# VH-VL binders against o27280, part 433

Target 1, 266 residues: o27280
Amino acid sequence: MDSMNVPEVLEIKRIVEESESVKTFIFSWDFRREVRPGQFVMVWDFRDEKPMSVSLIDPVRSEIGISIRRVGEFTDRVHGLSEGDLLGIRGPYGRGFELMGRDILLVGGGIGMAPLAALADEATARGMRVDALVAARTADELLFLDRLEAAGVNISTCTDDGSCGFKGFAHERLLTLEENHDMAAVCGPEPMMFQVMRILDERDVPAQLSLERYMKCAVGICGQCCLDDTGFRVCAEGPVFWSQELSRVREFGRYRRDPAGRRVPW
Short names: E, the ipSAE of ESMFold2; O, the ipSAE of OpenDDE; V2, 0.75 times the mean of E and O plus 0.25 times the DockQ between their complexes.

## First folded at step 17 (VH-VL)

Design Z9 (framework fv_marstacimab)
Fold by ESMFold2-Fast, scan of step 17:
Order: sequence, then structure tokens, then C-alpha cells
Structure Z9 (fold): chain C 266 residues (1-266), chain A 118 residues (1-118), chain B 112 residues (1-112)
Amino acid sequence: as target 1 above (266 residues)
Amino acid sequence: EVQLLESGGGLVQPGGSLRLSCAASGFTFRSYSMSWVRQAPGKGLEWVSAISGRGGKTYYADSVKGRFTISRDNSKNTLYLQMNSLRAEDTAVYYCAKHEWFGTFDYWGQGTMVTVSS
Amino acid sequence: QSVLTQPPSVSGAPGQRVTISCTGSSSNIGSGYDVHWYQQLPGTAPKLLIYENTNRPSGVPDRFSGSKSGTSASLAITGLQAEDEADYYCQSHDSSLSGSKVFGGGTKLTVL
């Protein structure tokens, strides 16, 4: 029987305040259920269930971490919990990142750094050179800088308002940095990912991009990942896709769909 | 410890050719861009050429375009500079330099002297 | 002629503060490219002193600091010591069609 489909009620072991709007919830985990960077879990507060990327994978301590940004009713409730409280966890789900070569570029925007932090840990453990471009609107929204530094990652920061590092967007900063990477992994707002993908394609760097809106497709809910130029009801194992897979998708980075199916620009 | 060791310098006549080598150790050579930077006697530093870690992209200062060729052999951890049609103005110490992601030269070799004179 | 302008010389006494300027343009520092600083002791190869505008490599003392504003950068040396006597170079990237690395002309620091 597939035990991944049944939520397990787990005690919140530790909560890390990453920023004013982001917390990492840490749970004991039985690693007979393997977890890979780029995969997600369904988090259940006994009222509603939402997909959340795994941001910490620690088999030595037998722990996983799930980083959650406060953006709505569900996440407001979860943020109100304390160490010792219970959450339901189901998973892991989805296609994780695939590592190749000796060096990797990570490009993360906001909460998109969560799955990339877990990937950074795996890449450094494999002896890869890791460079990370960490982007946010303001300095207060930059995530995981101390954790990345402790792992030996070379870090560049950029903020829209110039409060930390380069003043500007991730793709503008990327144009000023050198590229010697065997691959890249990108996660953040879709417009940022689209611009970064174009630069990496031009530089002949194969990239994997993690798309939050396709997490439900990975658990078998078709239609959530339907794209205009690929036909409706096509479902790929998400949320991680190679840039070559996304190059055929006209809507990527240009628009999304609201609940009524109407096109909404990013 | 990161080490860069240049060789191949010497005295050449104007119009001649010379090939410089830089042996690298102590880091994953293929993962970093490399440059040649020169310094004429008593003068400042001048960037000459760069090559990407995978070797797919090369860059040249306008003063050497069409005359110099940068290359690398990642299996031997060695950087090269092939210098053709040499001029008196090319007389300088030539340094091998390793790039960091931010475009800085974090390690330099000791340099090798190239003298172009009749 | 260098596309990044530095004063040719600067001097100070032990214990004093000196600053070395590096003036660029819109195609280099003004385009957002980082500024790096190198120290060259007499008869030696250059050594990285400051990278990415403000950062120090391991082994570089806190009395060396960098800053960047607009199209210019500065290197500050506090508590000046005799062993600081050297040539100092700023370096950035110019967004010309060649994608060139560029150096300042260099500044000779004399410790009086």
C-alpha cells in the first residue's frame, strides 16, 4: 500500500523564524520514505491541505523542514502554531531536482529559496561547487543566507530596493556574473524564472525550474497544469521541469489563469 | 593550496610567435574562467584575454584580437596563450589569473616575462 | 589610458587613514558591475585585497575596506603601516562588445 497517500500526524519539533513572513517547521522523519530536494509535501492543519516545498532534508538528525510564507488564511493559521503542536504531513510528491556535473548555479526569489536551500545541501555534500543568486524585494525578505554560507556556498544577493547587495532584479544581476556552471536550478516568481531561463539558454547552461502552480499535477490532479500551446489536460510530472521542456510553452512567464480560466498577466 | 605556474616566456623578434602555458592545481580547474593579464615594465595591469571554464567562450582585448588565441586543456589543468605577430608593445610580464563568480581575480601566478625586441 | 581612473599616487604617515578613488562610467561601474581591489607589493604578483565592492578574503585585515557609489568606488586603509607601501589597482568589467575586464591605472601608496 502506498503510505505516502495517508497523512501522518507529526509533532512540530522546532520552528525557525526565517523572516517576518516566513517560518520553517521542522519534524522528525522516517527516511524509509526517501525525500529529495525539489519535492513537496501536503501540509494538513485538520481543516485544509496545501502543498509546501521541503526546505531541509537531514537523514543524520532524522528531520525534514518545511518553509511556509504567510500569504493567506491557511498559512496564517499554520504560522499561529507553536512547537509541540501537530500537523498532518502527506508525501513526498513530485519530481525532484536532478544533479549533474561539478558545478551548479542556484537562482532563487523569495520563498523559492526554500527548495533551493535543500538542493544546496545535497550539492555541497556531493562535492559540487555551488553559486547562489538570492533575490528578494527587500533585505528583510532574503532567505537562508546564513545556512548557505555555512554550507560553503558562494552567495550574491539582489534586492529590488537596493537594501542589500545589487539594486535590481535577479536577471539584471545575473547578467553581471560569470557563468561556468554545468547546470542551474531556478525557483521563484514565474516572471523572474522566465527572464533567468532566457539568459541561461543564451549561455548554453541547462536549467531546471520549479513551478509552484504545477505541484497539484504531481499528485495526479490533471487540469491544474494545462497549458494553451500544449493542449488541455496534458500533465507532466512537476513541479521541476528542464528549460527545454518549458521553451515550447507560450504562457510560461507571460500569463496565468484565474479560477474562471481567464488569462491574467504576471 | 591554489597554485598557478606560468611558463614559456622569453625573448622574441617582432613578428615572431610564442606560446605561454599556465599549470593550475588546488582547485576544480574546469569550473572557473581563466584570464591572462599583462604588465609592461613600470606600467599598470592590462587584461589580455579570458576563457570560460568549459572552453566554449573566449574574450580578447582589442589590442590583441586576431593575433592572440587563448585555450585550455581541462584534462591537464593547463591554460594557454598563443601569441602571434608579436610587437614591441607586447613586451610585459604575463600573469595567469583565476576568476571567481563575481568577476574578480582571486589567485594569480608569479608571471612570465615576454620581451619583444630585435 | 585606462577607462577606470585612479590617482597616480597617495601618501600617509603610520596610523593615518588614506583613501584611493576609482572613477568609472555608465558602461562599467555604472552598469552595476562589481569593483575589486588588488595590492601589488614591489617585485611580486598582484594579490586580491577586496572583492565584490566590500568583501575581504581570509587573511586581509579589517583596516582595509571598500565602498561603491554610482560610477565610482573607493578603497580605504586605516591605521596605515609601513608594509602597506605598494601599488593598488581597482578592477571591474566593461560592457563593451568584447565583454572586457578593465583595470584602473594604479595608485602608488607611499608610507612616510
Scores: ipSAE 0.558, ipTM 0.797, lowest interface PAE 2.2, mean pLDDT 88

## First folded at step 18 (VH-VL)

Design Af1 (framework fv_marstacimab; at its last look DockQ between E and O 0.93; V2 from the best seeds 0.84)
Fold by ESMFold2, look of step 18:
Structure Af1 (fold): chain C 266 residues (1-266), chain A 118 residues (1-118), chain B 112 residues (1-112)
Amino acid sequence: as target 1 above (266 residues)
Amino acid sequence: EVQLLESGGGLVQPGGSLRLSCAASGFTFRSYSMSWVRQAPGKGLEWVSAISGRGGKTYYADSVKGRFTISRDNSKNTLYLQMNSLRAEDTAVYYCARHDWYGAFDIWGQGTMVTVSS
Amino acid sequence: QSVLTQPPSVSGAPGQRVTISCTGSSSNIGSGYDVHWYQQLPGTAPKLLIYENTHRPSGVPDRFSGSKSGTSASLAITGLQAEDEADYYCQSHDSSLSGSKVFGGGTKLTVL
């Protein structure tokens, strides 16, 4: 019987080095537990447990991929693992992206491209036109470009330093590209998502944005992932929210909370 | 397989009117903004007008604003240009063109000739 | 009067390299709008040659290349061939013209 609240210990089947700082860890997966783009899993290294993006959903090969950026002690330990090593996985959790219409815009910053890469695969399989704006600070941090190209996605890149594509922020590039999308999906640094959401709202483009918050239980009990003014729990009502839902959230794009619950700037 | 086919050109006197059509096939028409681009004999290309995929936004070159109206019927996969108050300087081959996401014209029709003379 | 300026003509012998400039301003190329290039053979409709500054559509030979810097763009043709004799246009978007697409005046390439 499948239990979503107990980690399943899985062998790392394959590791893909996406960049110097990002690796995708691929596991065999029993798709009786359905996974949708935008959902997350909790990854357990037998010491700590952290939420991670699902970037590959492949029922044909019975595989999932989980993309992890090296940012601290936990992720440093996980990046040190090899094929054949073990990790605990529980989930998936949360509300994923919903596809609508025939023309979708993806806007991803850094590791935020991970769930959008999975969404791109689903969208192209449905015959949708997919345009992806892939943003990073530098060219070396642009993720999944070859995979998106192979899927038939139209790609535009932007980098803060201009080392690849448009020099500037994602919202600045977005203003120089054609409009004609039925919906958008956005994931990345929250300041980027706020600026992009504002533009999409003014263009009347329905947008879904994936938020990151501190998580402990992942099933909606502990309250650590709650958003100010609404009581939305990112692990239960999110992590994917419609832009209309986020318009009522005072904290979005303005501050975040540390594990102790204190407000800190982005 | 993607094709655009203009029609409706011809000879018209100054001050007259003419309606151009552009039949689209081989792609999802409503997903793309479309333009009219013209070329006077022996001259360069001049952008004339554009319309968004859903038809809610229209744009015009200053030279035609107030005289020309772009429209589309997505159920018929057809782009239109209604040209009123025609002038001799409107004499040109008129092309319909499809926009890509980057703002290029990636597909062109063969053009239809409009001649405005007395 | 074209918002984007191209030389009226350029020429080259077979096998040589030619370049065609496209000079804009801060309201178009200088604002980050892409530059696209079209080839128009005699008696035919224009054909997209380069999009998004540097990319070639399928079927365009790699001897055609584009670049953009500051407020200007350039089309380079290497290994010039007789069939390259055509008119060439750059195109972009100008924010000062209320969402207008703009073409350069065109450049006639003559293969000697």
Scores: ipSAE 0.734, ipTM 0.872, lowest interface PAE 0.9, mean pLDDT 90
Fold by OpenDDE, look of step 18:
Structure Af1 (fold): chain C 266 residues (1-266), chain A 118 residues (1-118), chain B 112 residues (1-112)
Amino acid sequence: as target 1 above (266 residues)
Amino acid sequence: EVQLLESGGGLVQPGGSLRLSCAASGFTFRSYSMSWVRQAPGKGLEWVSAISGRGGKTYYADSVKGRFTISRDNSKNTLYLQMNSLRAEDTAVYYCARHDWYGAFDIWGQGTMVTVSS
Amino acid sequence: QSVLTQPPSVSGAPGQRVTISCTGSSSNIGSGYDVHWYQQLPGTAPKLLIYENTHRPSGVPDRFSGSKSGTSASLAITGLQAEDEADYYCQSHDSSLSGSKVFGGGTKLTVL
């Protein structure tokens, strides 16, 4: 546990530009430290620290990848970095995805595809059939399509503006697709995940969903990522939850807490 | 190699019964929904019936409801179509076809001919 | 008779562009269901030509293209070749027919 909480200063080995707003930062990784899809790390740029999902797990190359969307001051700084620059990484933390069955459905929106891409690699490596519904606002925001395709994943795209694939939302597209899956993994905007979960429940497909909340300590101490009523800490009991667990979470799909602890509607 | 092979077709009298089989190979059979599609001589394609990968859900065209039964044995990688109370209008080449995720028929068998005639 | 409507026949000379329409309704194409296209050569089983409205399976040349708008879909063939002479079918899903798959009536393409 001590090793988990010690930030390690790592050199950015490689940067992959996934889209205009998303970059994947690749680091050398000692795989004596286990990491699972769905887990996150705390990224430290020596000024601030933010939780980021692991989007690449490559034991062959001894590398991990962290995909970061440019959304604020911290991510602006990180996006300004170059190969060879340094970042602090501590973790991994949280509960990752559990694979079960033979056929898996992935439903991701925007940057939510990051942990799902890592899961897709693991699933395909295990010989599972993987179908991935990839959603975004516009075509240029769709992530990891080439990577998923190369892995043998069946892809369906969905965009709000119809610039690529199905015009509409992920849950709408899901209703038009075949239903032969043993489990589902979902990550993206919470309103999307909420709707998708409802459909999957109706279809009796076991589902795991990855939540995002304001997170500070990553070790279940500060309580900033605590979910109302249940006491679930996203950093400790999550970020991956089963649908049955989230059914007990009142705020899911409805609101979140800001850094001041105030309710912020989705 | 991914392939489907139909069998069981033949000549039958009106009111008779026939059971078609479709042997699947080259893919994980249980992972895919399957359909029967038929084509009368000189006519177009008509969807007949579908079954989910695990066999839990079945669907039928109105023209065959109550008369045809679709089933599958995933341990044998085989799809079946039990046809009862056959009519002259059921005369057709019957194809088995695999569903892709999008609901398209991406793999087809060669078809088996069913002739219903007195 | 068919839920989806296609022209019975179309023709074109080699090298020309031909288009085959597929007209549905609000319960199938119009409800967001994808359109797929099949090519059936004489005496053979159908072959998937276009899936998910616009996508080509491996082995299908790029001179075949699909589109979808509203309650209709279209198959376009550019650079028409003699081997393209076949029957073409559109297919979708209809929510009003108990989750049934539906085909168009088929279009016979003649290469002049």
Scores: ipSAE 0.890, ipTM 0.938, lowest interface PAE 0.5, mean pLDDT 95
ESMFold2 (binder alone), look of step 18: mean pLDDT 92; pTM 0.947

Design Af2 (framework fv_marstacimab; at its last fold request DockQ between E and O 0.95; V2 from the best seeds 0.88)
Fold by OpenDDE, fold request of step 20:
Structure Af2 (fold): chain C 266 residues (1-266), chain A 118 residues (1-118), chain B 112 residues (1-112)
Amino acid sequence: as target 1 above (266 residues)
Amino acid sequence: EVQLLESGGGLVQPGGSLRLSCAASGFTFRSYSMSWVRQAPGKGLEWVSAISGRGGKTYYADSVKGRFTISRDNSKNTLYLQMNSLRAEDTAVYYCARHDWYGAFDIWGQGTMVTVSS
Amino acid sequence: QSVLTQPPSVSGAPGQRVTISCTGSSSNIGSGWDVHWYQQLPGTAPKLLIYENTHRPSGVPDRFSGSKSGTSASLAITGLQAEDEADYYCQSHDSSLSGSKVFGGGTKLTVL
């Protein structure tokens, strides 16, 4: 048992093509090291390191999956890898989602569906009713639909361009769906999450939201991912936060800090 | 088996009162909003009232506001409709129906007939 | 008087394709609310036929299909069969009516 902070070099066991821009990389995993939906790992391609959410947790097959969207130089390199190639993985890190009640609402946008897919698996395994609002810009960017359906999840889709499901944004679609959920889990673009949180608060639905910030150490030391006003470290106190916690975070839904520490709007 | 069973219908005079019940089985009752939908003889469907899963929110059609009260007892898996100040135009088969997440009525009872006549 | 407008009746011969329209407004179908369809056989309770505009519940054959555009929706039945003779209702939600579900007036389908 190595330290969780030392990257373990793992072989890519399988690659699943989720969409044009998203691949899921499957790795063998020793489940003596517990991993929860909503937690992330640091992925190292021996040149750079980036935080990635765990999208698959399979104790039966002793596997985890990491879904990665092609968005830059690092992810371009990773997407060029094949089965059998190696990556460094350390973690898991951060606070994951907590399941409560019997009825759960999942609201995800784009790659934000990655941790929610893992949460859906856990929730359904526990016998919970799971409703998932899956949002994307276009139909071809909707993720994990077949997987969610196979798990017995009720799915509603929305796309910005109306190419699939509701035409519009997730918070708009949410207003047209029935309530009666005990809790909600939200992950996606922060402006989306901000609007969704507002609606859920108005409906008195407890909500957990997964934030994305630039992270360097992942262990709460460097402070790169600290949130203004609260001092919350996304890598340590998050990335999953309760809506009550985020209500204290002024920057949420409004701005973030870039790698240089500069304040930039969403 | 998922099932809804209405009861309480019958003949009542104008101005009278009646209480309908709907017994639910085969699913987690509290997880679903419920509605009453009625159908006058030879006429179409008319939504009457709805109640959220936990019972905190209620909704009524304008035609029944102030006269009808929807309620539920989740411990008994039962939906109710208290109908007061009944009118001839309230004569109909009354269905209880379960809401799915999308707002459709995916489960219906067999209905119970309410006749308001002098 | 129904918030949603349907033709009172449609007819077709066995094997034919028939369509039933459902016309709403900007306060219901046009405001983003989904349209659902129900089949009611004579002397029976309604049955959900189409939900969320286009989706079929389990047990509903694929010869039934739904569509939605703008402020209107449509139910299409291909390969019409004798057992399809029934009343069909569209249903949605109206934003101008607090929490109100709304039905169409219903369409009687006759199989010739």
Scores: ipSAE 0.929, ipTM 0.959, lowest interface PAE 0.5, mean pLDDT 96
Fold by ESMFold2, fold request of step 20:
Parts: structure tokens; sequence; C-alpha cells
Structure Af2 (fold): chain C 266 residues (1-266), chain A 118 residues (1-118), chain B 112 residues (1-112)
């Protein structure tokens, strides 16, 4: 009991439809519980509990936003909720992104842009130059473009089908962009992150990557979020890792584990 | 205001040397790659050379390789072009230009004239 | 000869539409490199008009537009005005061993 958090039941204050498949749920938040970009929360719908990305951290309005992609029964139920409905929130958990230098590159794929949108807000508030490569399968799935532009972020887009911006993968686009960055932050499909990490390592750009793994306790006790070969717990030592830490992890980019702990391909 | 100001142009003899400078102000100089671009009288633009923001990578057009050296001093916010073994074909206005993230030249200086003749 | 090919000149009357082509190859535009456009008024330095194929910097009127397809790009100017009389250059990057920036040969626009 002393080590386990109890969810706080919060009212959905506002819902933003980011795309056909992604909604941001906004809650009042007491910032005595500090939240950092790259940390996550556990969202409880009174039946099940899943980790979700924090995409908005707004101390001025005392609000956080949690972006949720519709992918299954839990997220279908949550997408069916309205303003005024209740959800349980535990957290925040995990290690967030660290900012360094004056020039940051963000590379986000799909819902992976959620924590990067929060990071972009912090980086621009510190006066950093922010360049964001936003990737998706189609134009309709590109997230947070208007918000990033309003914040003064330089945006390049890529889509698998070429419907917006560069036709192709994020790592292919990255090779056609200028290199002057002090650091990078990367979040998205793990195969994309692996390819992007390889390029950034060749360029000697320090990179932080946000991983997703199965989570149960979210506080580091159950061991279900451990990475092979290192014992790193994604919920405690991550979800944000430096590229050097991930170079020791054989599973990264190669396979994942299902809820039963079995290796499955990405 | 963001500004680039070239200097060091003038008249030189073939085979001679000249050093161009470009003073930068109003932006974080080290964050941007920089280029020299030239334009011979009555002719089009020709990219000459580029250098990365931190100075670790340099690039040259084939027409100037081995004769020109680009450099920068980030403590002085200054870009340089050392031009050796000059030829009549090097006669041009030389612009310094800043790269944006996309590889465009978003800021240009006014240019400095280099004339190579005997 | 230029890596990127532009027509040497185009002309139009005030109010008309003109287009300027920029033809590259698989080693530049065709491999995913962006095309950028510059306007150079007589006696002045070039000015960026279009970056990343289609985007306008602040202060560039929306009658200037860019596009890219395959190995080629195009600059369109609608509502032609006398002050548009200038030289126009496309620019990209060539993936040859040098990895160099490349300009088109330039197009002189004459407003009749």
Amino acid sequence: as target 1 above (266 residues)
Amino acid sequence: EVQLLESGGGLVQPGGSLRLSCAASGFTFRSYSMSWVRQAPGKGLEWVSAISGRGGKTYYADSVKGRFTISRDNSKNTLYLQMNSLRAEDTAVYYCARHDWYGAFDIWGQGTMVTVSS
Amino acid sequence: QSVLTQPPSVSGAPGQRVTISCTGSSSNIGSGWDVHWYQQLPGTAPKLLIYENTHRPSGVPDRFSGSKSGTSASLAITGLQAEDEADYYCQSHDSSLSGSKVFGGGTKLTVL
C-alpha cells in the first residue's frame, strides 16, 4: 500500500479531436504533482488500466492533456466518453526527457508525437531552436502540426503514402535535412526509432528515445517492463533512454514482448 | 536584425590570393551552416562552398576544390573564404548565405566584388 | 551546364500567370531533395521566395507558389506585376560524391 499509488478520479474537462483515431483528454491538474515531458500516466476506466502519453503540460491553466489512440476495446470505451465523465489517473511515472544545448531535433511517428509536443513547448519556452520531423502513414494521421507551428517550431512532415510532405520513412527524410543539432528526442514505432537512432549515432548527435513496453504496476515492482540483457525497467529507468543505453539492448528494433512475456516481432 | 556583411573583395592578379570575410549578427551563428555563393557578371548563381555550424564539415564545388578554403570563427561570428591560385573565371560577386533546416538560403549578404585580371 | 535546367526567359503581361520550370534528375530532386526558389531584382542580392518545395517565407505574397513532381519543380506567379520583373533561380542539393548545393541556370522574367 505504501509503494502503490491509488488512482485519483478526475473529470474530463475538455476533449480535443486530434485526428479520426486520436483524442486528447484534458483534466484539471494540481502541479504539486510535477509532470515532465516523457513521463506517462496510468489511465483507469473502472474496468482496465493502460499507460498513456502526456501531451499537454499547462501549469498556467492548471491542466494536463493525455492523448489516446483508438486501438482496442479499452481505448474504444475511453473514446466513447464525454466531457464531464470520470477517469482514474495514477502517476506520473518514469524518466522524462532532458533538454541540453540550444538546438533540438524532434522525430515523432504517429502517437509518438504526443510526448514530443509537450517537450516542444518546454524547449521553445527555454528559447531553444526546435526542428520537428513529424511522420505518419497518411496526412490524416499527422499530429499536432498547428500547435507546433504556433509555438515557432520548424516542421517537416513525411507520410508513407506521400499524401503530405516527403513520401517515405522518417529516417529517409532525415538524410535530406540539415544536421546542426545539439540533441534529438525520438518517439514512435520502434522500427522507425531504430533507423533514426542509427543515423543520429553516425552524426554524433546525442539522442533520447522513448520506448513502450507492457506495464502492470508502473512503479518498478512487477518486472513486466524489463528489457532483455540489461534488466532495465521501462516504467522506472525509462521510458526515455539515451541511445547509448539502448545500444546494449538486443531486443530494441528486433522484437517486443506480449503480455505473457513471449518474444514477438515488431 | 539578422544581417550578413561581406568584405575583403577587390582587384587581384591571376595566381594571387584573397581572403573574404562575412560578419554575422542578430542570430546564433553556430546553429547554422553557411555558404559562399558567387555570381559572375551577367551570369547566374553558383554555389561555391559550405561549412557546418560547428565547423566540422566543409564542402566545395569542383570548380574551387584545392584552391579555396572555407572556415569560420564562432567566437567572432565570422565566416571566411580563403581564395588561392585565383583565375579570371573566379571574377564574381561573392555572397555569404545562411542555411535553414531545409537547406534553403534564407539570409543573404549584399555581396563583395572580386575581380581577377592582370 | 547546370545540374538543374530552367528556361532562360519567360514573359507575361500584368495580371497574367507565368510558370518557371526547374528540371533535375534522380541524383537531386528525384531522390527526395527539396527545391527552393529565389528572386533576384537587378543589382541586389537574391531573396528566398519558396522553401521546401511549396512554403512561402513571411512577407512573400500568395501569388507565388511552388510545386514538385518526380524530378522537376515549378514556380508559378499569378497576378503578374511590374515589380516581379527579375531573375528567378531554383536550388536544390545533389547527392553526388560532393553532396553539393546546386542552382538552376536562372530565368529572366520580363513583364510586358
Scores: ipSAE 0.771, ipTM 0.894, lowest interface PAE 0.8, mean pLDDT 89
ESMFold2, look of step 18: ipSAE 0.756; ipTM 0.885
ESMFold2 (binder alone), look of step 18: mean pLDDT 92; pTM 0.945
OpenDDE, look of step 18: ipSAE 0.902; ipTM 0.945
ESMFold2, fold request of step 20: ipSAE 0.735, 0.737; ipTM 0.880, 0.878
ESMFold2 (binder alone), fold request of step 20: mean pLDDT 92, 92, 92; pTM 0.944, 0.946, 0.942
OpenDDE, fold request of step 20: ipSAE 0.928, 0.929; ipTM 0.959, 0.959

Design Af3 (framework fv_marstacimab; at its last look DockQ between E and O 0.90; V2 from the best seeds 0.82)
Fold by ESMFold2, look of step 18:
Structure Af3 (fold): chain C 266 residues (1-266), chain A 118 residues (1-118), chain B 112 residues (1-112)
Amino acid sequence: as target 1 above (266 residues)
Amino acid sequence: EVQLLESGGGLVQPGGSLRLSCAASGFNFRSYSMSWVRQAPGKGLEWVSAISGRGGKTYYADSVKGRFTISRDNSKNTLYLQMNSLRAEDTAVYYCARHDWYGSFDYWGQGTMVTVSS
Amino acid sequence: QSVLTQPPSVSGAPGQRVTISCTGSSSNIGSGYDVHWYQQLPGTAPKLLIYENTNRPSGVPDRFSGSKSGTSASLAITGLQAEDEADYYCQSHDSSLSGSKVFGGGTKLTVL
């Protein structure tokens, strides 16, 4: 048995309040376990275990950051923790983003910016031009803006209510921005990702999109994270997929599944 | 430092042709859409034509459509404007301009003068 | 004939504040396209002054500021200096013009 299959109990080293509803929990991390942007970890609070985005990958400080949005009982409990408290972490799991070319577009909605912030750090460190479209419902929910700016990312914001940047949805803003990217990375609400993928396909921009599905084992054994028609396991073959792979997935953008496997509309 | 340098301007008779060049340096040329923008003597700025970074999309102002052809050679970091069937009203300084992501022209050349006169 | 309308001229004394308007329509500024501003000193190429409605490139003094509301935009210059005497252009994109970039007609700023 190894650390990927059994949670390692780690001390919360630092907590960053990213917004009213999002906190980043920072842990010491042994980078012999390589972590790629777009991979996820399973966070265990000694009662339940949930997949969470890795948003910070800092080999220099030997730190990993995990960003968690408060959305239910598990995340409420985790948000109630303090520095010095313990969490179980297993992973990382899944296929992360692959960087190509010199010019990358990031499109993130809400907590979906977490893995993209990690990708932005890596892309800028490699000398890539990074343009990021950061979306949320309100200005106070826009994530990682200062961090992205400090990394040299060109930022455009959009908010549903128009409180910051473009008023409207990410795909609507994308239509008003210049093209010329070698690739795109997209993460956020699935309806947003579907619309953004359509625009990127029309522009002939290779895109990688990160999906969220229910997970139990995170290593591909239990079948809970499978996508219709393809047999893809989000925890093993994803969570990051190329847009061409997702074009073969009937459920993408149409419905999701609950923990019992029932189809549930978006 | 980003630098754009236009050349190929000069005197030409109505109905004639001329090809403008813009040499780009200090940035990854293929990553950016480019425009030609002109300014007749004593007049304002007029957008003329644009081309995407990879060259797959081209756009023209109605006043030049069918007469001007924008192109680029990414191996030479050079933007071109082929100007045919020139008219007196095409007399202007022609600027090469780079698009940023937001749709602004963040860098400009010094311009090259085109005079269409008998 | 410009789809973006600017006053042909404005004037101000040193130290004063001036504004330059840029009025568009629903097919450009009103569709959510950004407004950008350029300064053109006599005998020189235009220089980007404001991008994405309100942002200043590095090296542009903070006495230059931009705003956008509805179908209109404005450039404000505070603490006016003699060196600010120039032509100023707004620029956007108009979806009705086959993917066209559009400039305002320009505004001559005279520092008294």
Scores: ipSAE 0.763, ipTM 0.882, lowest interface PAE 0.7, mean pLDDT 89
Fold by OpenDDE, look of step 18:
Structure Af3 (fold): chain C 266 residues (1-266), chain A 118 residues (1-118), chain B 112 residues (1-112)
Amino acid sequence: as target 1 above (266 residues)
Amino acid sequence: EVQLLESGGGLVQPGGSLRLSCAASGFNFRSYSMSWVRQAPGKGLEWVSAISGRGGKTYYADSVKGRFTISRDNSKNTLYLQMNSLRAEDTAVYYCARHDWYGSFDYWGQGTMVTVSS
Amino acid sequence: QSVLTQPPSVSGAPGQRVTISCTGSSSNIGSGYDVHWYQQLPGTAPKLLIYENTNRPSGVPDRFSGSKSGTSASLAITGLQAEDEADYYCQSHDSSLSGSKVFGGGTKLTVL
């Protein structure tokens, strides 16, 4: 798919507070420009630019949503914005999720639920049965529960501290759930995704996983998001990968590269 | 509306065989694991057997292993339980039940009575 | 003989609170498997009452609640009503029994 490479200055139409640290920014969108769950956009606050997953795709309202977690200077500035303020948006970029079958399992951790929420909307609209395992550190960090429930998604929650749902990690909870799914989509902390992928492989459930890497250009030129050994560019060949593809990626679940290109363990 | 309807129950002599059926409607049958659960007269619930949605995995209680066979025909939305070498202790109402994602039985049939007696 | 242990009977007066315990082991409830509860009215099939330890299906009054801790679970009924007279069963999964579903022995609730 062709992507727009020129940032479009858009007005923040609406802001949804998802949690203490996560806000969803809603923009008017011309759907002549196709966007798929799992794709990302580059968000420009006229000082810096960061990749963000699309978390809402609403053709009826002609809107898209971008969920942003407050984690640094850029996101601090963005979180300080109000409805009516402007942001630059270019994209969408990358490979999104592909829906297959009739039954889909979603496994998300923290902000990783953002692209999965968009996928859930599409899947349910297609009449698919959607089960979503939503994980977070604490209950107040669980995202999109009401939205998912309203869409008819079956939800299982998991928290590190046991403040909501299963006490433990997503891969541990997954082992205690039924296995009848045609495919799975996974997004969250890479160690979580690694463990979940292993289980899904053992269960013969085809899985797609969305990776996060330092992305600078978003168009596959700068190489900052290249994965070791494979040459995969997360911004071009990803961010959504099949489990078979990730099985070839040595660094997956083990380390990433920082902006300086150094290995950083998970 | 989800419906489960058991049939095939009746009176049989010890050592005999019986085949139970459960007709499912109102949902995508292949997407759900199914179980047989039985209840002897005046007794509690006992899980008997389970089968995955696609039929690739089957599970049995120790009390029926080697004697009972669970199967399904997804094209007919039907669950089966072939019961061989029946014993008096197999006398019970047999329910078919649908698994939800969490492993609970969210829908039950009305049950069919199986009586094993000489 | 049941893998999960329930009291055979409990009783209460209308409006009272009653609790039904379900005691398991490290191979079922203690292993992280969820506990589900069923209500069986006389002469009827069981009905799902509580799933995933604490959740109520649609149509189940909020006076029914479930909890889980360690190797045990509990069903609580507040504001007891005559219509609550029934048998109640807990259910879980046991990893030591070849992936078997397991039920408690059942508890007969009498409303006085």
Scores: ipSAE 0.814, ipTM 0.905, lowest interface PAE 0.6, mean pLDDT 95
ESMFold2 (binder alone), look of step 18: mean pLDDT 92; pTM 0.947

